# VHH binders against E3 ubiquitin-protein ligase MYLIP-A (mylipa), part 18

Target 1, 279 residues: E3 ubiquitin-protein ligase MYLIP-A (mylipa), of Danio rerio (Zebrafish) (Brachydanio rerio) (q6tem9r1to279)
Amino acid sequence: MLCHVTRPDAVVMEIEVDAKANGEDCLNKVCRKLGIIEVDYFGLQFSGSKGENLWLNLRNRISQQMDNLTPCRLRLRVKFFVEPHLILQEQTRHLFFMHVKEDLHRGHLRMCSEQAQELSALLAQAEFGDYNQNTAKYWYTELCGSEPNQTTINSIIAKHKALEGLSQASVEYQALQLVSSLEHYGVEWHWARDAEAQRLAIGVGPEGIAICRDDFSLVNRISYPIIQIATQSGKSVYLTVTKESSDSVVLLFKLISNRAASGLYRAITETHAFYRCDT
Key: E = the ipSAE of ESMFold2; O = the ipSAE of OpenDDE; V2 = 0.75 times the mean of E and O plus 0.25 times the DockQ between their complexes.

## First folded at step 4 (VHH)

Design p10 (from a29F with T52Y R100W; framework vhh_lunsekimig_d3; at its last look DockQ between E and O 0.58; V2 from the best seeds 0.44)
Fold by ESMFold2, look of step 5:
Structure p10 (fold): chain B 279 residues (1-279), chain A 123 residues (1-123)
Amino acid sequence: as target 1 above (279 residues)
Amino acid sequence: EVQLVESGGGVVQPGGSLRLSCAASGFTVSDNYLYWYRQAAGIERELIASIYSGGSTNYVDSVKGRFTISRDNSENTMYLQMNSLRAEDTGLYYCTAEIWTYTFDEGSEYDYWGQGTLVTVSS
């Protein structure tokens, strides 16, 4: 079968795989064509029939997971984020950077004005090179949602000029270092409802699970050591967690579809397994 | 406690029909994704039919038009109607559900399968 795999930099790759291929067969072919040895950080996403953003299960056949196979449309994305200094290959770092750049357009990474000024300069240097006009100004608006005042504009210009002569690779690395320090770096978000049908944003990250309101304000944070059991059944995910009193409580998350519930369950269990082994 | 029990297997001649059932307990068949697999001697299990919580079905090419997966919510049971049986259909037939449990202290995951029901197609 033919897969159209969109990279984080928006380039589409055409990958042919056996009709019985597992997700990992496709991912391995993509990574081999890109020269990426660090395959474990990446996965393939697709869209479900209800608009869900779903990870392809790499252990299962592609044909059994997707609604449309002509062509099979997939997105190469970073699945497991690590600190940038742990990444060995420049190409891997570039793909992390492109993924993060796309996520910045979504507005899920919060930062202060000083960080936004610094990041804006780095992004401008990476895309356009040395300062010769204020290209970083439009990035600041993207990151903060407001127009910079003249003092902020002057600061961004100064920061961009200070990057003169730095390569694209160097500034991409610095941008990743900055972004890796932000709250919610490496966090994967899932929409759910609680037992009272209130809408929640569930963030699954390296250190645990963030339960947020639909505006992403934090309600509770659950670290992996206090979670005993996760179960997925139908559209529901259940977490058994240890209370501060050493008793246990079961949390319910209801999702829009079985596939979405499986997606949250897999995000939790696979993220735990990945970082448990790599610590 | 989640449990799946297959029944309805037997010996049938080529061209014949059988109806397999998968009785479920501990969960609701209508709310879950359910699957039939078969396993011939010396071969790995093959997914042959799926029924999703919304009622959509999917089949592997070798059984399309001959096998029909269905469910009865009042009996909490899934079925596989097998028509126009061939010798290649001989094997153990298993049902399973997309219900997963993960224990954080062991890092262990398990799923739920029936014990299987034998179908033999011979003349």
Scores: ipSAE 0.533, ipTM 0.777, lowest interface PAE 0.9, mean pLDDT 88
Fold by ESMFold2-Fast, scan of step 4:
Structure p10 (fold): chain B 279 residues (1-279), chain A 123 residues (1-123)
Amino acid sequence: as target 1 above (279 residues)
Amino acid sequence: EVQLVESGGGVVQPGGSLRLSCAASGFTVSDNYLYWYRQAAGIERELIASIYSGGSTNYVDSVKGRFTISRDNSENTMYLQMNSLRAEDTGLYYCTAEIWTYTFDEGSEYDYWGQGTLVTVSS
């Protein structure tokens, strides 16, 4: 079976696997081809029939999870984000950086103007090297995806000039440090409804779960230590949580499809398992 | 609380028919993806038939046209109607629903399976 695996930098890799291969067989081949030893940070995504972004279950056969196998279309993405100093390989940091760059271009990163300008300067240094007055105007237009005002451009220029002489690896590391300082670094978002059918954004992160309204205003934070049980049944995900006085309460999240509910359940359980294990 | 109980297995001659039942409790069959698996002697457990929450069905090639998966929402029960049985269909048949539970204190995950029902096709 031929898989088209799209990298975070949008380059498509052709990977052949056995017709009965598990997801981990494909992931391991991708990582081997990329020289990545730190496989555990990565996963493969595919699109569900209702437009869901789904993580491939690495233990199960690919053919049992996807409807279209001609070709099998997958995306290599960072599944578990860690502080950049914990990443051992430059190639791994490079792929984290490319993932962050893609998220920035897609509007998935939220940050203040100062941070956005600093990140833009780091991206420019990584892509194009030292500031050059003859070409930089075109670089910033491409990186921003729109026409920034002159004040913003001047700020980016000043920051880019300050990076003179820094290597691609150094500025990619600095970009990851900046992004890792953001409140929602490593948080994966899922749309759901509560027991009363109110729309919620559920953020699954390293420390726990954020429950937000559809404008992303925070309703509640549920840290992993106070969650007793998670259950997925049909389109629903149930969390049994310890409240004050040692009483338990069950939270219900209803999603658009069984696969979306499975996705939220797996995001919660796999994220907890990943960050719990310090071996 | 979630339980699945199979019944209907037995011994039949080649070309015969059997109807397997899977009685569910603790959840609603119409809300979940439901599956029949079998484990034949000497081979891995394999997915035979699926029925999804919307009612669409899928079958492995070896049973397509011979087996029919269905459910009765009022009885909260899933069925596998098996026709034109062959010696190769001999095995333990299991029902399961796409229901997963994770315990945070142990980091343990489990799903729910029936006990299995034995189907023997012999002349």
Scores: ipSAE 0.611, ipTM 0.787, lowest interface PAE 0.6, mean pLDDT 86
Fold by OpenDDE, look of step 5:
Structure p10 (fold): chain B 279 residues (1-279), chain A 123 residues (1-123)
Amino acid sequence: as target 1 above (279 residues)
Amino acid sequence: EVQLVESGGGVVQPGGSLRLSCAASGFTVSDNYLYWYRQAAGIERELIASIYSGGSTNYVDSVKGRFTISRDNSENTMYLQMNSLRAEDTGLYYCTAEIWTYTFDEGSEYDYWGQGTLVTVSS
């Protein structure tokens, strides 16, 4: 079976696996090709029938999870975002960095203007090296979605100049440090509707679950210790949460598909296990 | 509360027919993947039939052509029509839905099962 695995930088890797291979087999081959030993941080995603992003179950056969389409199309993604200082390999950090860059392009990370300027400078240094007249402005536009004014450009230039001589690896590390300080670092987002059919963005991250409106304004933040039970049934995910009054409340999230619901459920439980139980 | 209650089991002669029911409460059968399992004496529980939320069905080879899994949305009940029964079909039959629960204090997840209904095929 042939798998096309797309990296965060849009490079496609051709991976050949056995017809009965599970997700782990494929991921291991991918990581081996990339020289990555820290495989636990990564996963493979594919698109569901409704266009939803789904994590491949690494324990199950690939052929059982995806339509028998050759080639099988997968995406290499960071599954568990850890602090940059915990990452041991440069290759791993680079992949984290690529993923973060992609997320930035998608607008998944929020930051203030100063942070955006700093990050722009770092990204410029990483991509283009030492400052030249044409490189710093581009990243700010990408991060903020608008062309910066001259004052902002000058600030970015100054910051970029200050990075003179720094290696790609060094500035990528600094960029990850900066991004890791942001509120939504490592948060996986799921679209859902609540009991009142209101659209929500459910963020699952190392600090807990963020319930946001469609504009990503925070409605509620749920830390893992106050979650008693998570249940997935059909297209729905239920969270039983402890209140301040010692009573419990059940939160309902309805997703686009059963598989999407399963994805949210798995995201919550696996993230909890990874950050709270296994680490 | 999620509950699954199997019924319809009994004693039948080879070649006979039975219809099992799985009454569901606490969830909607049409929105979930549902399964029939059976367990013969001394043998591990085996999946024998599946009905998916979209209505498609799947069967293991040993029951294919003889068993039919279906559901009635109005009754919120799943059925297993068993025809041409054989001695090897004898066992405890369970229904289950693909419902997962994770208890955060214990860090475990599990599915919901019914109590089962006994099917005995004998001369």
Scores: ipSAE 0.252, ipTM 0.633, lowest interface PAE 1.1, mean pLDDT 90
ESMFold2 (binder alone), look of step 5: mean pLDDT 77; pTM 0.759

Design p13 (from a29F with D31E R100M; framework vhh_lunsekimig_d3)
Fold by ESMFold2-Fast, scan of step 4:
Structure p13 (fold): chain B 279 residues (1-279), chain A 123 residues (1-123)
Amino acid sequence: as target 1 above (279 residues)
Amino acid sequence: EVQLVESGGGVVQPGGSLRLSCAASGFTVSENYLYWYRQAAGIERELIASITSGGSTNYVDSVKGRFTISRDNSENTMYLQMNSLRAEDTGLYYCTAEIMTYTFDEGSEYDYWGQGTLVTVSS
């Protein structure tokens, strides 16, 4: 069967796999075509019948997980984010960079004006190369908004000029170092409702879980060390967490479907397991 | 917190009937897929009946038309009505639900089962 796999840089790949292929067979074929040996950071996503954004189970047959196989539409995505110094291949780092660039576009990564200016200069150097006086001012809008004043532009120009001669790979590395320090680096978002049926955005990241209102204003941050147990039951996900007084409390998240609840549960448990793997 | 407690097993003659109960706590039966499994001597545990959160039921061929799975949402309990019992139906009957738990200190995942209730069909 023919799979259309969209890369983090929006390029679509046509991948032919056996009708009985597992998700892992497809992922390995995609990574082989891209020259990527660091397969463990990546996964394949698809859309569920209720609009869920779901991770393909790599150990199970593709045909048993997806409702529409003509064509089989998949997205190659970074599943587990790490510090850039842990990434060995430039191609892997490039795909991380493109995924992060998309997260910036969605507004899921916040930073101060100084960081935004630094990142703007790095993005410009990565895409356009060395500073050019005649065109540079038109590039500095993605992170500073559509109304950067002359002072902001001059600051970005100075930073861009300082990057003269640096390669795309070098500035992408520096950009990943900057963004890896930001609050929501590597965070995957899930929509849920609490016990009072209020809509929440649940962010699953390397260090823990962020609970936000639907405008992404932070309600609570729960690090993995204070989570005792996660349970998925039907459309619900329960977390048992330790309070500062050594008491425990159970948090309830209700999702739109059993598959969405399984998705949140798997995001939490697989993320924790991945970052705990070497200990 | 999640518990499944089975009851209703016993000794019955061929052609008799029994009703098994599975009382659930820590979760809601109406929101989950629920299952009855049977473990007979010398045979692997097998799925004999299921009910989805939407109420659809399915049965293994050997019990179709004789067994009925149901639930009472108000009592948070699942049932297995067994009619026209045969010697081959003898075994331990277990209930379970599609519930997964992960412990963060061990990185371990597990599911939940009842303790089992014994059904003996003999003359």
Scores: ipSAE 0.510, ipTM 0.740, lowest interface PAE 0.7, mean pLDDT 85

Design p14 (from a29F with S53E R100L; framework vhh_lunsekimig_d3)
Fold by ESMFold2-Fast, scan of step 4:
Structure p14 (fold): chain B 279 residues (1-279), chain A 123 residues (1-123)
Amino acid sequence: as target 1 above (279 residues)
Amino acid sequence: EVQLVESGGGVVQPGGSLRLSCAASGFTVSDNYLYWYRQAAGIERELIASITEGGSTNYVDSVKGRFTISRDNSENTMYLQMNSLRAEDTGLYYCTAEILTYTFDEGSEYDYWGQGTLVTVSS
């Protein structure tokens, strides 16, 4: 079967795999064509029938997970984020950078004005090179949004000029350094409802789970060491967590579909397993 | 407590039919993705049929048109109707639901399976 795999930089790859291929077969073929040895950081996403953004289970057959295989539409995405210095290949850092850039454009990364301006300068240097007076205004308008004020533009110009002579690889590394310091670096978001049917945004990250209101304001943060077990059944994900003095409580998250619930469950369990091994 | 109990296996002649049943407890079949797996001698366990929460079905090519997966929500039971049986359909048949538990202290995941029901197709 033919898979159309969209990279974080929006380039589409055509990948042929056996009709019985599992997700890992496809991912390995994609990474091989990209020259990526560090396969473990990456996964493949697809869209569910209810608009869910779902991770392909790499151990299972692709044909068992997707409703439409003509063609099979997948997205190559970073699944597990790590500090930039742990990434060995420049190509791997480049794809991390492209993923982060897409998340920034979609409003999935929050940062103060100063950090946003610094990141905008780094993005401009990475994509367009050294500051050029004739074209810079168009780059900054696109990266910061429509019609930023002149004070903001002047700040970005000063920061962009300071990056003169730096290579794409160097500024992408610096951008990842900046973004890795942000509160929600490497956090994957899932929409759910609690036991009282209140809408929640559940953030799954390297250090634990963030429970937020639908505006992303923090309600609670659950670190992995206090989670005893996770269970997925139907549209529900249950977490048994340790309260003070050995008491435990069960948290319920109900999602829009069985696939969405499986996605949250696997995000939690696979993220814990991945980062537990990086001691 | 999640349990799945298979039944309906037996010995049958080529071209014959069998209906397998899987009685579920501790969860509702209409809320979960449900699967039939087969383990034939010398072959790794293979997913042969599935039914989604919404009722959509899928089959491996070798059984498509011969096998039918279904569920009875009132009985909380799933079925596999097997027609036009062949010698290569011989094996242990297992049912399972997409229910997974992960323990954080061990980093271990487990799912829920029954003991299986044996189907033998021979003359």
Scores: ipSAE 0.507, ipTM 0.759, lowest interface PAE 0.7, mean pLDDT 86

Design p15 (from a29F with T52D R100F; framework vhh_lunsekimig_d3)
Fold by ESMFold2-Fast, scan of step 4:
Structure p15 (fold): chain B 279 residues (1-279), chain A 123 residues (1-123)
Amino acid sequence: as target 1 above (279 residues)
Amino acid sequence: EVQLVESGGGVVQPGGSLRLSCAASGFTVSDNYLYWYRQAAGIERELIASIDSGGSTNYVDSVKGRFTISRDNSENTMYLQMNSLRAEDTGLYYCTAEIFTYTFDEGSEYDYWGQGTLVTVSS
C-alpha cells in the first residue's frame, strides 16, 4: 500500500509498504530515506474517525489501526523530546528544530519576552543566514505577540546581527537548547474528565504527568516514580498512585473515545518506558 | 481480575457452521472494543473480526459475508458465528478486548487473551 507521510516541514513523502506492514516498517523506511539512524525519537501520527490526533502503534499492522488506506495518510513527528546534547545526528536535530518551529507557530510553548526575542533571532539566522534587510522581512512575530512594536523588532534585529557567521546547524542547536529549558518542552496534551466529570488537560512529559484544569492552571503533578500501575479499559484510563500517608489511590480519567483513551494510556506508558531512569 | 474464556470450537465439514463464545469477567463487554483473532500452525495471529462499544463491526476480507461478530451484554459474552466454513478457516481462534495494564516498576505491559479454541474444517 501507498503511504503519504507528511514531514515536520510539510513536505509529503510517498512510501510504499507491504499490505501487512506494521507501523515500525513504515517508520523505518521514512527514516532511512531521510538518513535518520536515531529512529527511536520519532513516531507516526494519523487522524481518527472522530478527529482524534493519534499515534500509530508501531508493533501492530497499519491496516488494523486506520480506516482509510487509499492512500494511508500519516505525519512524521517527534514523539520523545530530549535535550539537544543527547542527539547524535545533525539531521535528527534538524527535524527536532522543524517540529519545534511548527509548535511555536501554534502557540504550544510559552516563554518570556527576552527568550522570545532571542529565539526569533535564532530562527531567522537558521532560515535566512546573516542579517540582510531584504531577506529578513518574514520575522517570527508570533513568538513576540501579534504585531510587536518597533522597539521589539529592533531588539530582534540586533540579536540577529550578533549571530553573524554562525552556521544553520549551530543556531538550530542553540534554538533547541533555549526551547529545552521551557516548562512545557516535550509535553503532549490530552483532554479528559475526572470521576466528577470535570474537564481536565493532561500533560504527558519526560518526568511525569501534569493535571490541569481546562484553562491549564495546575491541579497536580505526578512524577513517574510514584505511579505503580496504569490501566486502559474502554474510554477510561486508571492510574494507581502511591500516597505519602497511607494506601495507594486510583485516579480515573474518562476520554471522548476508546481511541482517545488508548492514546493517553500509550502516551503515558511509552513516555515512561523511553525515559526510565533505572535501566 | 480480567479473564476471557473461549468455547465452541470443533471439527466441521466444508460448508458447515460453528458458533464460538467468549465469556468475559472482570470488565464489561459493552464498554470495550472486542476482537476475534485466528492463528494457523506456524503463522502469525491475524485479526478476523471486531466490534466496537457502539456495536459497529469490521471483518477481514476473507470472512466478510460468512462470519458475524456479536455480543450479549446481559451475559457479558462475545460471539463469532461462522457460516460457509472453508479449509482455510482452520486454526486456533482467540478473543481479546482493548484492556491493557502497565507496571511502572518493570516497564512491562499486559494485555488479556483467552486460551484459544480450535476450529478444524476438513472433509
Scores: ipSAE 0.532, ipTM 0.764, lowest interface PAE 0.6, mean pLDDT 85

Design p16 (from a29F with Y33W R100H; framework vhh_lunsekimig_d3)
Fold by ESMFold2-Fast, scan of step 4:
Structure p16 (fold): chain B 279 residues (1-279), chain A 123 residues (1-123)
Amino acid sequence: as target 1 above (279 residues)
Amino acid sequence: EVQLVESGGGVVQPGGSLRLSCAASGFTVSDNWLYWYRQAAGIERELIASITSGGSTNYVDSVKGRFTISRDNSENTMYLQMNSLRAEDTGLYYCTAEIHTYTFDEGSEYDYWGQGTLVTVSS
């Protein structure tokens, strides 16, 4: 079967796999064509019938997971984020950078104005090269939103000028260093409801799980060491966590579909497994 | 405690019929995707029938038109009605549900399976 795999830089690759291929067979072919040996950081996403954004289970057949196979539409995405110094290949860092750039445009990363200005300068240098007085005003309005104030523009100009002569690879590395310091770097968000049907945003990250209201205001943080077990049953995900007095409590998250619940469960378990072994 | 208990297997002649049952406890069958797998001697378990929480069914080609998966929500039980049985249908039949558990201490995942029920089609 023919798979159309969209890269984080929006380039679409045509990948042919056997009709009985597992997700890992497709991911390995994608990474091989891209010259990527660091396969473990990446995964493949697809859209569910209810508009869910789902990770392909790499151990299972593609045809058992997706409703539409003509063509099979997948997205190559970074699944596990690490500090840039741990990434061996420039191509891998480039795809991390493109993923981060897309997340910024979607409003998924929060930062202070000073960090936003520094990042804007790095993004401008990466895409357009050295500061150019005649065109730079159009670049900055695109990156900071329409009509940023003159003080902000002047600050970005000063930072962009300081990057003169730096290569795309160098500034992409610096951008990844900056974003890796942000609170929500590497956090994957899932919509759920609690036992009382209150809507929650569940953030799955390297150190644990953030439970937030639908405006992303923090309700609770649960670090992996206090989680005993996670169970997925139908549309529900249950976490059994240890309380301070050595008692346990069970948290319930109800999701829109069985696939969404499986997605949250996989995000939690696979993130724990990845960072437990690598940290 | 999640448990699945299969029953209804036996010995039948080719062309015969059997109805397998899978009694579930610790979860509700109406809320979960449910599966029947078959294990023949010397081969890996294969998925033969599925039913989604919404009631949609799917079958492997070799059993389409002969087997029917269903559930009774009031009895919390899943069924597999098998008609026009063939020698190649012989095997151990397992039921399972889309239920997964992960233990953080060990980093281990496990699924829930029944003990299986044996179906023998012989003349």
Scores: ipSAE 0.523, ipTM 0.773, lowest interface PAE 0.7, mean pLDDT 86

